# Designs tried in a protein design chat: VH-VL binders against Uncharacterized protein y4mC. Part 20

Target 1, 209 residues: Uncharacterized protein y4mC, of Sinorhizobium fredii (p55562)
Amino acid sequence: EDLSSQQQWPGTPLSRVEALAVLQTLNANLLSNASATLTLDRWCEAHRLAPPGSKIVAKHVQGHDKPANVHIRKLLHVGPNEPIVYRHVRLACGDRILSEADNWYVPARLTAEMNEVLNTTDISFGRAVRSLNFTRTNLTARLLWSPLPEGWDMSAELPVSSSGPLIPPPFLLEHHAVLKLQDGTPFSAVVESYTNNVLDFPAPLLYPQ
Below, E stands for the ipSAE of ESMFold2; O stands for the ipSAE of OpenDDE; V2 stands for 0.75 times the mean of E and O plus 0.25 times the DockQ between their complexes.

## First folded at step 8 (VH-VL; framework fv_teclistamab)

Design c4 (from b4 with heavy chain L103F; at its last look DockQ between E and O 0.68; V2 from the best seeds 0.00; counts 0 for: pae E 3.8 > 2)
Fold by OpenDDE, look of step 8:
Structure c4 (fold): chain C 209 residues (1-209), chain A 124 residues (1-124), chain B 108 residues (1-108)
Amino acid sequence: as target 1 above (209 residues)
Amino acid sequence: QLQLQESGPGLVKPSETLSLTCTVSGGSISSRDYYWGWIRQPPGKGLEWIGSIYYSGDTYYNPSLKSRVTISVDTSKNQFSLKLSSVTAADTAVYYCARGSRFFDWASYYFDYWGQGTLVTVSS
Amino acid sequence: SYVLTQPPSVSVAPGQTARITCGGNNIGDKNVHWYQQPPGQAPVVVVYDDSERPSGIPERFSGSNSGNTATLTISRVEAGDEAVYYCQVWDSSSDHVVFGGGTKLTVL
């Protein structure tokens, strides 16, 4: 479960600003696109986090089941006994895990083929159901880690420069969303936690440093 | 099994800062599913949520206390702490730390493990 | 701010059924959680997500939630059930934990 990034950013005020800017850029991209998978494909390529041509793959996480609760069932407009499948995956860019995702979905609202590939392959959920041309309703988007304190732009006390590197926690962003068919019918609830590997590239060089 | 234990002074003078620490054992604070909370209970009164913190430092505060409250986390020590500044007699209470179990979209956020609580009295 | 309303007290004889209500605007759209707090002890969750029971909680404890009222039902009440019970929700509109005022259950 060591999700620490290998590439280290300096522990300077400038690098903190850069980290915030990069995270907010990723955040904005994720929120503006229906598929997190496709967004991460582009992110991976842009930041050279894997060899050229690499695509995001989903690694199934075995272990604890998270059954849908009453809220998820209400959100998905399903009854108490209607099947909901829980799928837990880590989205990998090469050897880097960029996110961890929980999907609760209504299999009856997917095609048989989609259900088959979701059950038997390492295809990401977004890629598996791409042909639905689904929409995404974001319910929550949160920076779990902020390189700078709230109000940093309005004379808040800023962290002092450190001789050591920035040490981001394992997870930096968290999104909660509902995926809907073209007719507006919800078919999946998703929780996405984005790892510090999204920053696992050389810190931007800004002058002066 | 998971255990939480509050520690800190049981007596604080008015206008000073109340400081408490919650030590977690039997499990890691660095978990994806939990926000760790502080709840207080004045003598003979009900429960009041103070705030909650994620292991990464993300926090939520009770708006009535936000200006005076700071919650922090130390993952290396498996602890999280509460600071309440400018205390008055009204801040006299049993203070609980608790694990907040969080699920999808915060619709399910409840405290599944509690410390025993520690009485903090504000008096001159 | 979102408010949860509980009756201050409920009394029942042993073996009877106690019902503790928690009122809130459209509370049925929220997930309600219930805590039991015996005298001098910390609270313990007895029902979460309206009707789910944690491991170790007897089946005598059940919950329901609809409309503007959530209800904790304790069947076959025992002397050991005497405690203060709190309902709790997360208010997504303000990102706050909200507790009810608590209901003292007295076993006669």
Scores: ipSAE 0.858, ipTM 0.935, lowest interface PAE 0.6, mean pLDDT 95
Fold by ESMFold2, look of step 8:
Structure c4 (fold): chain C 209 residues (1-209), chain A 124 residues (1-124), chain B 108 residues (1-108)
Amino acid sequence: as target 1 above (209 residues)
Amino acid sequence: QLQLQESGPGLVKPSETLSLTCTVSGGSISSRDYYWGWIRQPPGKGLEWIGSIYYSGDTYYNPSLKSRVTISVDTSKNQFSLKLSSVTAADTAVYYCARGSRFFDWASYYFDYWGQGTLVTVSS
Amino acid sequence: SYVLTQPPSVSVAPGQTARITCGGNNIGDKNVHWYQQPPGQAPVVVVYDDSERPSGIPERFSGSNSGNTATLTISRVEAGDEAVYYCQVWDSSSDHVVFGGGTKLTVL
């Protein structure tokens, strides 16, 4: 049986400041690293989101394909008839799904071995193509949820404490990127969405009251 | 099937706050694929986007209106709402709510379902 | 801020082809969406992402986008196509939706 529990943060202004700081720390770590999987390994370990020794595992999701559209083809510098494959993967730490990744990639720009592994296993896309030494161009990176209102650091009023816990929505961060070969040729467009499980640990205790 | 319906007062006095609610039926507002938008159209004029909201609360606003606009969502009621403060006669328009489809990123953001629209008149 | 320019009106005979333009600086680098608004009705999307057609929209509606001009093409125009047509993009510099001024299509 799975003995997981979800930590609840108090519904206070301090907890909202802490949540924003933690989310932006994760955001910065993800943006400064080419590998979301490695970043999530460290995050899971540092915040004990799973039993000791747990590593990020990928789970291939099937059944709801999203075919590439004209916009994806523009991003990948391909014509209307170039084959593009869609792949959806969830990254989990133990039983906690931390992120979902959607990839649209050009198989002709990968090796035969890479395509075989992608077609036959649950491997994460980034691990499958790691030997390309690809670069990542981030197009957007955004909080889907902001624990504090815009302007909180200057003139905006902070929320009052509530009697209930802070309730993060299911998805908190979203990144859009294009992965490129070393010569600059794009080969994959990716969306990464990060779940509220990334905060499933006790609120930071900061000593001041 | 999917339906969006605007509701709220059709008359608002100058300097007050215009408040509208969009009720979504035949589908869920809680979807990672959609942002929910407000668009207005003054009589005889073109379309002006006001803003869009995700069910998590993430919002984007038209820069020209941002200081006066608040969009909110209530997932338990399957609704999202518009408040526009300090209104003048220039805010008289038909107000539409709409579902915005965003495939991959914002370049592919377009409105695939629209409400019927509601006229809001600002007059003393 | 980004500006989309449309002619205010276009007239076409029934059965002919109408072409409605949407001008913008390097609009070919953007994805253009097109809406039809019949008199007294809400807009409905007829083309999205330059050239994609929603389910239920006749194949005689098509779109193209390159350089500084996007074009909505309506082949074999019918009286029921009489409406105002708007183009729309996302402006990434200010993170907002931009609509063109609209083009009234008159079928004579």
Scores: ipSAE 0.392, ipTM 0.780, lowest interface PAE 3.8, mean pLDDT 89
ESMFold2 (binder alone), look of step 8: mean pLDDT 94; pTM 0.961

Design c5 (from b4 with light chain K30Y; at its last look DockQ between E and O 0.79; V2 from the best seeds 0.00; counts 0 for: pae E 2.8 > 2)
Fold by OpenDDE, look of step 8:
Structure c5 (fold): chain C 209 residues (1-209), chain A 124 residues (1-124), chain B 108 residues (1-108)
Amino acid sequence: as target 1 above (209 residues)
Amino acid sequence: QLQLQESGPGLVKPSETLSLTCTVSGGSISSRDYYWGWIRQPPGKGLEWIGSIYYSGDTYYNPSLKSRVTISVDTSKNQFSLKLSSVTAADTAVYYCARGSRLFDWASYYFDYWGQGTLVTVSS
Amino acid sequence: SYVLTQPPSVSVAPGQTARITCGGNNIGDYNVHWYQQPPGQAPVVVVYDDSERPSGIPERFSGSNSGNTATLTISRVEAGDEAVYYCQVWDSSSDHVVFGGGTKLTVL
């Protein structure tokens, strides 16, 4: 469960700005696309986080079940007895886990084939249901870690330069969303936590500070 | 089993800063599913949420206290702390630290484990 | 700001059923959580997500939520149930936790 990135970024004000810029770019890409999987495919390739041709795969996480609560059922427009499946996975780019996701979905609103592959393979949810041409409604998007303090662009006190590297926490971004069929029917609720491995590439080289 | 324990001075002078620490045992603060909170209760009165923090440092504050409140986390010590500046007699209360549980979104955010609370009196 | 309203007190005889209400504008759209706070003790969650019970909480405790009122129901009330009960929600409009004013349950 070591989610720490191997590549280290300098603990300088410049690198913090770079980290924020990169994270916000990823954040923007994730929020502008329906499928997190496809976004991460591109991210993985662009930053060479895995060998060329690599695709995101879902590693099932064994452990505690998280039953859908009344809020999830309301969001999915299902009654108290309608089956909802909980799927917990880590999305991997090669050997790097880029995100961890909780997915609650209504199997009755998927095809039998989709349900089969979700139950028996390491296919990511987004890839499994891609043919639905679903839409994504983002409810919450947070930077769990900010390299710079709020108001850094104004008069906020900035962190001093450190001789050590930046030490991002394991999770940097968190998204909550509802996936909907083309007719607007919701069929899944998802929580996505993006790991510090999304930054596991060499820090950008800018002008010396 | 998870336990939370508040610690800090029980007496603070007016205009000074109230400082408390919550020590968590029996579980890690570095968890994906929880935001750790501070709640206070003036004598004979109800509960008031102060703020909550994620292990990564992400915070939510009560708007009425935001300007005076700082919550921080130390994952290496499995602790999180509260600072409340410019205190007055109105800040006299029992202060609780608690684990906030969340499943999806924030609708289900509630506090499932509490410390025993510590009384902080603001007096000259 | 979102406001939760509770009656200040409710009294019941042992063995009877206590109902504690929590009022809020369209509270039925929220997930309501309930806490029990015995005298001199920390609060303990007794109902969460409107009607779910944590492990260890007796079945005598139940919750419902619809319209503008959430209700905590305590059946077969015992002397040990005497406490102050608080309802709580997350206000998504302002991103903060909101507690009700609390209801003191007295067992006669």
Scores: ipSAE 0.845, ipTM 0.930, lowest interface PAE 0.6, mean pLDDT 95
Fold by ESMFold2, look of step 8:
Formats: sequence, C-alpha cells, structure tokens
Structure c5 (fold): chain C 209 residues (1-209), chain A 124 residues (1-124), chain B 108 residues (1-108)
Amino acid sequence: as target 1 above (209 residues)
Amino acid sequence: QLQLQESGPGLVKPSETLSLTCTVSGGSISSRDYYWGWIRQPPGKGLEWIGSIYYSGDTYYNPSLKSRVTISVDTSKNQFSLKLSSVTAADTAVYYCARGSRLFDWASYYFDYWGQGTLVTVSS
Amino acid sequence: SYVLTQPPSVSVAPGQTARITCGGNNIGDYNVHWYQQPPGQAPVVVVYDDSERPSGIPERFSGSNSGNTATLTISRVEAGDEAVYYCQVWDSSSDHVVFGGGTKLTVL
C-alpha cells in the first residue's frame, strides 16, 4: 500500500515530536494490558478511526503458514511431537488494519470449545481464550521506526522541516510475548506488529511554530 | 526465483569509504519477515557479520564495526547498501549480501539466500 | 562476546559419517545454524534452528544441539560435500551474529 494515501502529518520537527509521543503512548498502553484487542478498541474510539462504538474485528489470514521451530517449542515447553498450530490474524478498526498477530499455540492446553472457535471463525486469539484469564510475559518491545533520531533529547540539532509530509513506514512497533495459563504453563507464543494506521488521524494542532 | 547481487568498486583506497549495493530480484525487499544483511570474508579467513537492516530502517550492526558502518535501504529500487568508512588493508574481503530469515525472534535469525559475493581490495 | 569453537578440519572416507562440532558455553540454550561453503562459492544454509533442513537439502544432513556442543552430522558423505562448514548463533546479550571459525571437511 502507498503510504501517501494515509492521513498526512506535516514534515516538521513538531510533528515528529507529536508522532513519537503518540506512538510511545500506544506502546505503554499495550505493555500494561494482557489484551492487545482491548487496548486497540480504546485506541480506535479515542482517535475516531471508525464510527463511534466500533470494535476491533479480527480477520483470519490463510495460506502462508509459518510452522513452529525448535525455539518456539522451547518457549512453549513442548517436545518435538506436540502439535502446534500457527494462526495469523489482522486486527482492524473499520477498514483500517491496526495490527497483525502471529500466534503459535498448543491446542492441547485449550478447551475443546476454544479450539473449535479458533478453527472455524475469525475471532481474535485473545478473545477466544479470554476465559483462561491468561497472563502475558513480554519478551521484547521494539520501535521499528522512530520519528526522531537516537539521542534527539540531548541534541541541539532538530530535524529540518520538509515541504512534504511525514511518511511513516508500514510497521512501526513490534512486540514478542508468551501467553501463560494461571499456573504459569505457556500456551501461545505471539508476535504483534502494529501498522502506520495507528497514526491515521490528524496531527495534534497544539501550537504552530 | 529470489536472487541477490552485490555491486560496487573492486578497489578502494585507504582512508576512503567502501560503498556497495545489493540488488534484490525475484522478490521484494519490503517484507515483514526479513532483515537484509551484509557479511564479509577476508581471503582465506572466516565469515564476519557486518550488520542487518529491516526495510523500515531498523538496523543492527556488529559492535566491532558500528562506528564505521552505515547500512541503508531504498525500497523503490529494491536495494540495500553498505558504507564502511576509513578503510584499511584489513577491510580487504569478499563482501556478501544475504536475506536473513527470522521466525518469531532473533534466536532464529539465519541467512537463507546469499549473493555470489564481490571482492573489495583496499590498496593504495 | 560469545565464542563459537570449531575444529579446523575433519577428514572422512566416502560413504562414512562426518560429525562437525561447534562448541560454546551453554550452546544448548541457543539455536544453531549451519552453512556449507564450497571453495570459491557463497555459503548455503544446510541446517537451521539446530535440526531443521531447508528445502532441497538432502536428509543425510542433520543437526543436534545440547549442553555445550552442537553437531552437524553428514551421513553417507560424498565427494561433493567437501567444503568449509560454519556454525552460527545470535548472541542476545550484545545483539549480534556470531560465526564459528569454520571446519574444512576433506573427503578422502
């Protein structure tokens, strides 16, 4: 997708500071909650990314399976023969895909009902297994893009304004985590990648410089 | 079929900047699943990783080279590039570009496609 | 930084089994990847994530990793297997790729 078709923020130092602040607010909200879907529901509402009352809709992605490897099996505390299922879901607010989630999970650690809905519907993984009251161990959280250069907070040189808009790349933030049952047993390894649509609203109009 | 091809000058003078470009064909550099890497091999010696880049610009560098190296990406040309500044004779090597596959996290990071390599000689 | 140690060379008769070791402190906690480099050619991955084989690599290439040693095993060695073999890991403490020094496999 052409990034210039999104809501465009001015190519100014102020817009870059605003983008970083907004992105890190989302990052902090995601890290403080076991459910990315709940966080994105609130984000979508707060930023009017869809009509009022809209909820995140999952879209199950088929066809490009990523089989679990030895590392994923070690994270899930399973041997080489334990069945593991890969599931790829896009989380959308209206027509805007906000994130993509890749789950490798152990079906034997879920109920038969959970496995049935995961196999037969587009439900998001977190909603399907919500009744487990699972916990989340975050392994990494990384900006794939920073609107400001490393060390910006001590530099006398701010980015130069450009005549064109600020152009975020397709993915801005990536989280790696393991989901665990109440007793600490891991059941899913997840990668969550957040798109530039999380910034698809008008730049804050705080004070033109 | 995915192919990677290194290009750039084969001779670089000491203290100057070594510049190489890797052109990716038969596939897109703009992929969520891959980091794109540079690896070098001095004649008769082993492999040394230089660094890897995501198409968004997120970059990792070998700590021993970090102060002299810049890796960049041009998605419109389906290319990524290496600049190594202040070169000496010790930087004489075959330079490879490669696609790095990562499943889940960095523990599973390995190079599944390699270019043929290009010899760069640093000599006066 | 993390150090991977390989023997400089291994010699094996055709049809026999070659075992190439990659030593490291608690390397069993890492995922080990193996590359074959024939003379004058680019490396090719032959095993990744300890024991997984890319499409097109014969099943006689296999890998294992436990404790302080990862091993690449090549069954029924052929003359065409003569190459230098490298092991590789990611060192998460310093966020970089580490290669072993390489092992030259000679097929007599």
Scores: ipSAE 0.513, ipTM 0.819, lowest interface PAE 2.8, mean pLDDT 90
ESMFold2 (binder alone), look of step 8: mean pLDDT 94; pTM 0.961

Design c6 (from b4 with heavy chain S101Y; at its last look DockQ between E and O 0.72; V2 from the best seeds 0.00; counts 0 for: pae E 2.2 > 2)
Fold by OpenDDE, look of step 8:
Structure c6 (fold): chain C 209 residues (1-209), chain A 124 residues (1-124), chain B 108 residues (1-108)
Amino acid sequence: as target 1 above (209 residues)
Amino acid sequence: QLQLQESGPGLVKPSETLSLTCTVSGGSISSRDYYWGWIRQPPGKGLEWIGSIYYSGDTYYNPSLKSRVTISVDTSKNQFSLKLSSVTAADTAVYYCARGYRLFDWASYYFDYWGQGTLVTVSS
Amino acid sequence: SYVLTQPPSVSVAPGQTARITCGGNNIGDKNVHWYQQPPGQAPVVVVYDDSERPSGIPERFSGSNSGNTATLTISRVEAGDEAVYYCQVWDSSSDHVVFGGGTKLTVL
């Protein structure tokens, strides 16, 4: 599946600053909210990435299973024999895939209804377990793409203006997190990769260049 | 099946820059699960991690080598490269490129595929 | 920096069990990976995530990790098992891949 952005941003220093600012805004929003799904709902609407009223839809990804490793089991406070389900999805805003997520969760710590919908539908995980009023502990958050070099705000040289557009990689952000019940019990570990489609809107026009 | 192959000069003069390329075949560098690494081994000694790179260009370097190391990736060629500047005799080693598998939060980061390695000798 | 300590050598007779240790501060809280490197060859992972085996690796190879010591166990040792074995972890404090010094396994 093509994860490239359709909308192109100029390859200018200003555009790079804008891209960084937008990505950091999204990053901040994702880190400040328990549900990535809800955050992306708002992002999708705000940037008109889909028709009005559109909601994030999960699409199951078929492929190899990723069994929980010892680290995931430690994070989830389960033993070696406790069942853990792996779920791989892409979160879509209309026709745009905004993220791809791996989710390991402990079905015994969810309701039967939640397990049923997770097993039989393309509902997003965050939406499926929303009624738990869960909290999110972020373990890592990385910008996989750096529009500007480290130290650009000090003495580092900025990239020269290019005649071509910015070419971001397919994934721009990566988050690792643990979701917890209200009593603090972990029930899911999540790896989220956010695609360059999060920037698939017209570049902001601050100054004509 | 996945194969990695190192290429570059086997002899480098002191103070010059060591340059190697790893060509990946049988699989794409552009994957969520892999950080592609360089590891070296001086003759008769142990393994030393140099650095790793994600297909997006995100890098991790050995702090002891960071000032001299540059790892880059070319997704169009399915290659990634190593540059080590200001080399000395101490940089003489077999250099391996390897695929690093990462499942969750780096806790499980290990190298599941290796190139055969290439000897680089630093000598005048 | 985080350090992994291995004995420089271990010797065993054919058919016996070899145990190679890897010491590190609170290594039990980390995931340890083990590599086998035959003479003149590239390393091959034989155990990952403390105790998991890649496909193609015999059941004779097993791993454990607790406290300050991880152990690679090779049962019914064969002549072909003679190699240098390395333990490896990721140190999150320094974002660093750390290898042990390696243990040469000699089959007598």
Scores: ipSAE 0.569, ipTM 0.856, lowest interface PAE 1.1, mean pLDDT 94
Fold by ESMFold2, look of step 8:
Structure c6 (fold): chain C 209 residues (1-209), chain A 124 residues (1-124), chain B 108 residues (1-108)
Amino acid sequence: as target 1 above (209 residues)
Amino acid sequence: QLQLQESGPGLVKPSETLSLTCTVSGGSISSRDYYWGWIRQPPGKGLEWIGSIYYSGDTYYNPSLKSRVTISVDTSKNQFSLKLSSVTAADTAVYYCARGYRLFDWASYYFDYWGQGTLVTVSS
Amino acid sequence: SYVLTQPPSVSVAPGQTARITCGGNNIGDKNVHWYQQPPGQAPVVVVYDDSERPSGIPERFSGSNSGNTATLTISRVEAGDEAVYYCQVWDSSSDHVVFGGGTKLTVL
């Protein structure tokens, strides 16, 4: 299998069941770990999305700032005058962007070294603050696209096969979370959006044994 | 400049399906920050949200209409659509499409651009 | 289901301050958005996230939200401010947009 090629899944009910199962496996792995980057490292390796040993590479996206609003300030337990920084990062495995992360964080709750690294490099947020041993409170997790309709597991109204491949939209999964210091103090509100590149490998072959 | 334009029949018979399309121009429907909404306003009454859709197909519907409403998106045409089935005279309204902005989560969801609206009358 | 309550009308003299209220149980825990709908026109957002003002909206428009009441304040009211004003929130318990019933602002 060529890890540089784009994979197309058949437009069949079986492929849709497989896609849902794979996507929900990723979802469960992400929800069970405080670090999305570590989860994506494992996902990339397990699905050969890049050469063996490849690490997730971050790119800090500048411009198009999204200032914190009152709700974000309440989530972070800060008043209207507390400085909050917005940071947008894309996480890639080789040539494949797997996710985009948006962080609103409180610089006063980080070390000076962490703030310097966040201000001057492309490092992913989770790696920059790893030494805080932070915890993650998941607020929501939602499929932005489901390969099967709601109720598929109890309904006879499943999609029919199509002549063309299954075409996942650009973003498939979205998580909202708050990152907290060991004492429970929140320091970052995060949105993580996962691209269709997380499925860029051949559809599973499900044959009887 | 971003523009939203509703189109579709202005007259629909009772029990049939109301079908509208919103064409987005001067911007892309395929934007990570936006859900695209349908809102209606019966004559002399207030605004009622029908539902919103993300360009991936993720949808939210008004619970009071959910059994009759389908919102869909066609990214290749930069359009999203509304179907409301089994209409009655109570469904007579001006129908607006709108762009909804969501900063972090749904708590901060508001409509920053609106179409001009189109009147749909349900009459036999 | 979550309910937003607005007075049906508010009258104010030109140059004075109009205050339009939006009542809801614990509305201070929500982000409140305000729309102006001039006669025969589509709504336009004038305040979002309780107190933020979109580009192009005059500084005379401001908002606040605490407890059970959000308020849209229009200072130095002009005849051109006559419109119906709607408040709006997202209700997370049922995942839907809720609009208030609207308040007609009349400039005497």
Scores: ipSAE 0.582, ipTM 0.841, lowest interface PAE 2.2, mean pLDDT 90
ESMFold2 (binder alone), look of step 8: mean pLDDT 94; pTM 0.961

Design c7 (from b4 with light chain D29E S92E; at its last look DockQ between E and O 0.72; V2 from the best seeds 0.00; counts 0 for: pae E 2.5 > 2)
Fold by OpenDDE, look of step 8:
Structure c7 (fold): chain C 209 residues (1-209), chain A 124 residues (1-124), chain B 108 residues (1-108)
Amino acid sequence: as target 1 above (209 residues)
Amino acid sequence: QLQLQESGPGLVKPSETLSLTCTVSGGSISSRDYYWGWIRQPPGKGLEWIGSIYYSGDTYYNPSLKSRVTISVDTSKNQFSLKLSSVTAADTAVYYCARGSRLFDWASYYFDYWGQGTLVTVSS
Amino acid sequence: SYVLTQPPSVSVAPGQTARITCGGNNIGEKNVHWYQQPPGQAPVVVVYDDSERPSGIPERFSGSNSGNTATLTISRVEAGDEAVYYCQVWDESSDHVVFGGGTKLTVL
């Protein structure tokens, strides 16, 4: 499975700054909205990652189950015997996979209709439960890849310009969050890993290189 | 089956840099679910976490060692490495590399596979 | 910094039950992991997430965690269980791994 971006960014200090700025913008947008799906819809459109009118679609990933552990159960305020469903999807913008998501949710706290579509379709979780008007509590948000070293804005040693392109790893951002009903009841824990395809657009041209 | 193996010099002089490499076999370092760690154990003493690294280069360090520690990863070689600068006798220990497993958040972060460890002695 | 406290040693006769405690402030709200380290060997996880056992670990090993104390219980102790046992947590306040001081289990 190749999650590498097709569009290459230059391996210059400026390009690294641009990459960081773009990633932090996406990061900020994701953290400020309850639905990652909707945020990615806008991201896809803004950066023309798919034809106009395209929407994020989820692709169910079949494979290894990840049973909820005691920590997830504590976060969701459920006992050891309460059913928790694990769902693994890839969120696609056109032909580009922008993220993978692991979702643990309490089916008893969703409607029958929601459970049905989650079990039988590739609808994104955010879309499936949108009518709940849920809130999102972000627990962790991490840049898995930093184009620039920590302290780059101060005295840290900066990478030298290279003739080659930037080579981001497959995943660039990771978020952990808990989704809650309007009354504050948690109903889902989610891990989101955002791929380097979020940068799969032409690098900004601020100055001649 | 996954295996981890530490390699590097067993003797380092004071003030020099300790360098170790962990070679992973039977599985890829480039995994979404793991942070790869270094843990050390001075002779006759307990375990001390040094730091952990994601295959993308994201790192966590023990605050007490952060200023002297650098952990790096080479996905092409399926290896990750440890550098500890300005060593003293207090850095004499068996050094373990290990796979850190994490399902959700970090509360469930634990080390499920370990290397056999390598003794590094700091002596003039 | 978050601190885990373990008794330095525990002794039990073969066939008896050993209990090794790990103390920490509000540790019951954390996930505790336990490692067994036989003499001269690397540690091996025997319990993770308070009470889960990895494949290959016998049912004699169990864990519990509540309040300020986590406990590793080893029932029907065998000579081969003699080792040093470490508890471990993640400290979210400082983002680092914390180990207990270790407990030497002696089988009499």
Scores: ipSAE 0.837, ipTM 0.928, lowest interface PAE 0.6, mean pLDDT 95
Fold by ESMFold2, look of step 8:
Structure c7 (fold): chain C 209 residues (1-209), chain A 124 residues (1-124), chain B 108 residues (1-108)
Amino acid sequence: as target 1 above (209 residues)
Amino acid sequence: QLQLQESGPGLVKPSETLSLTCTVSGGSISSRDYYWGWIRQPPGKGLEWIGSIYYSGDTYYNPSLKSRVTISVDTSKNQFSLKLSSVTAADTAVYYCARGSRLFDWASYYFDYWGQGTLVTVSS
Amino acid sequence: SYVLTQPPSVSVAPGQTARITCGGNNIGEKNVHWYQQPPGQAPVVVVYDDSERPSGIPERFSGSNSGNTATLTISRVEAGDEAVYYCQVWDESSDHVVFGGGTKLTVL
């Protein structure tokens, strides 16, 4: 009996190039949109990660606090005594958790209704504050795992094919960003970590022209 | 309690590869919150960062050592390892493994738990 | 590459206040971390993120950072504080951990 919950890609150089291309496509889509939730909705639909029409569902993770530090307060343009709330959610498409999002936000810069919904429900941060029409300043975007070695695109040695499948680690991509009100006032610092479930579909079958 | 312990040969011949392993006990290396680091200190000198690794395999290396260094992780053994190739006498140092704590981004990266260190001597 | 400069030594009498500096271009825009290394022992973090103390570190250890200078302050110095102290930052331009050269604190 196979207890694997993830699609198996071959452990070949071609599959590694495909994995990198797919990850960088997701990366580009995320960087070009203020809403990670909207991007993941589209990703889930395009790759059939759940039944058609499925939307991203959030689950609030509680019990572990990460208090804001001096650096986060500088990014949010607040002093040492301004209340900052930490919120951790997992974003899922069907049964697949696609990302974990950590937000440090300034409640005083949100409406009372937004704060109530954030405090009492599992709603994703982006959906809760959608009516702000916020903008996103991307600070960094990084692969936490590269399917190919540094220099692969030039005269570097490529990986040898293996008889076993490509085994992506649990987290593949990480973004750091600041969310801002329309007037440029920052209100949330966010870290978004994307799981290997973003690749949980059959490897692309590519043929050269 | 969380404990880090370096292990490996204390003597390495010139031109060979220095190999060390850090065993983590009382906690898991498979955590979103930490990058795991190697730092060395030549006798009578200061601290030099070698590199840091996330349990997914993402690594950062000191540029001065990058061409000779490989850091790896084995989550099933709760260990991470250092390989430094083509060693010379200049690589003689106490080698520390450490847990690196990061909140939000790298600006807040610091080492909150250290191993006791192991002296590696490069000599004929 | 980014450079942190520390004085090689500082001497203080017991019960007095020691101030150890860490100089760097625009270091006030970085988060500075401080380590104590007693003779023959591994380093231990005593201040992180400029001014935060880990659990178990006495309140007499404090830090500040502005402009081109970060400072570790040790009030009511005890003989047991005799150690080498290192400052550390992350240099975002090179993705590199940088340590200062260390300051030997002598308690006379």
Scores: ipSAE 0.537, ipTM 0.826, lowest interface PAE 2.5, mean pLDDT 90
ESMFold2 (binder alone), look of step 8: mean pLDDT 94; pTM 0.960

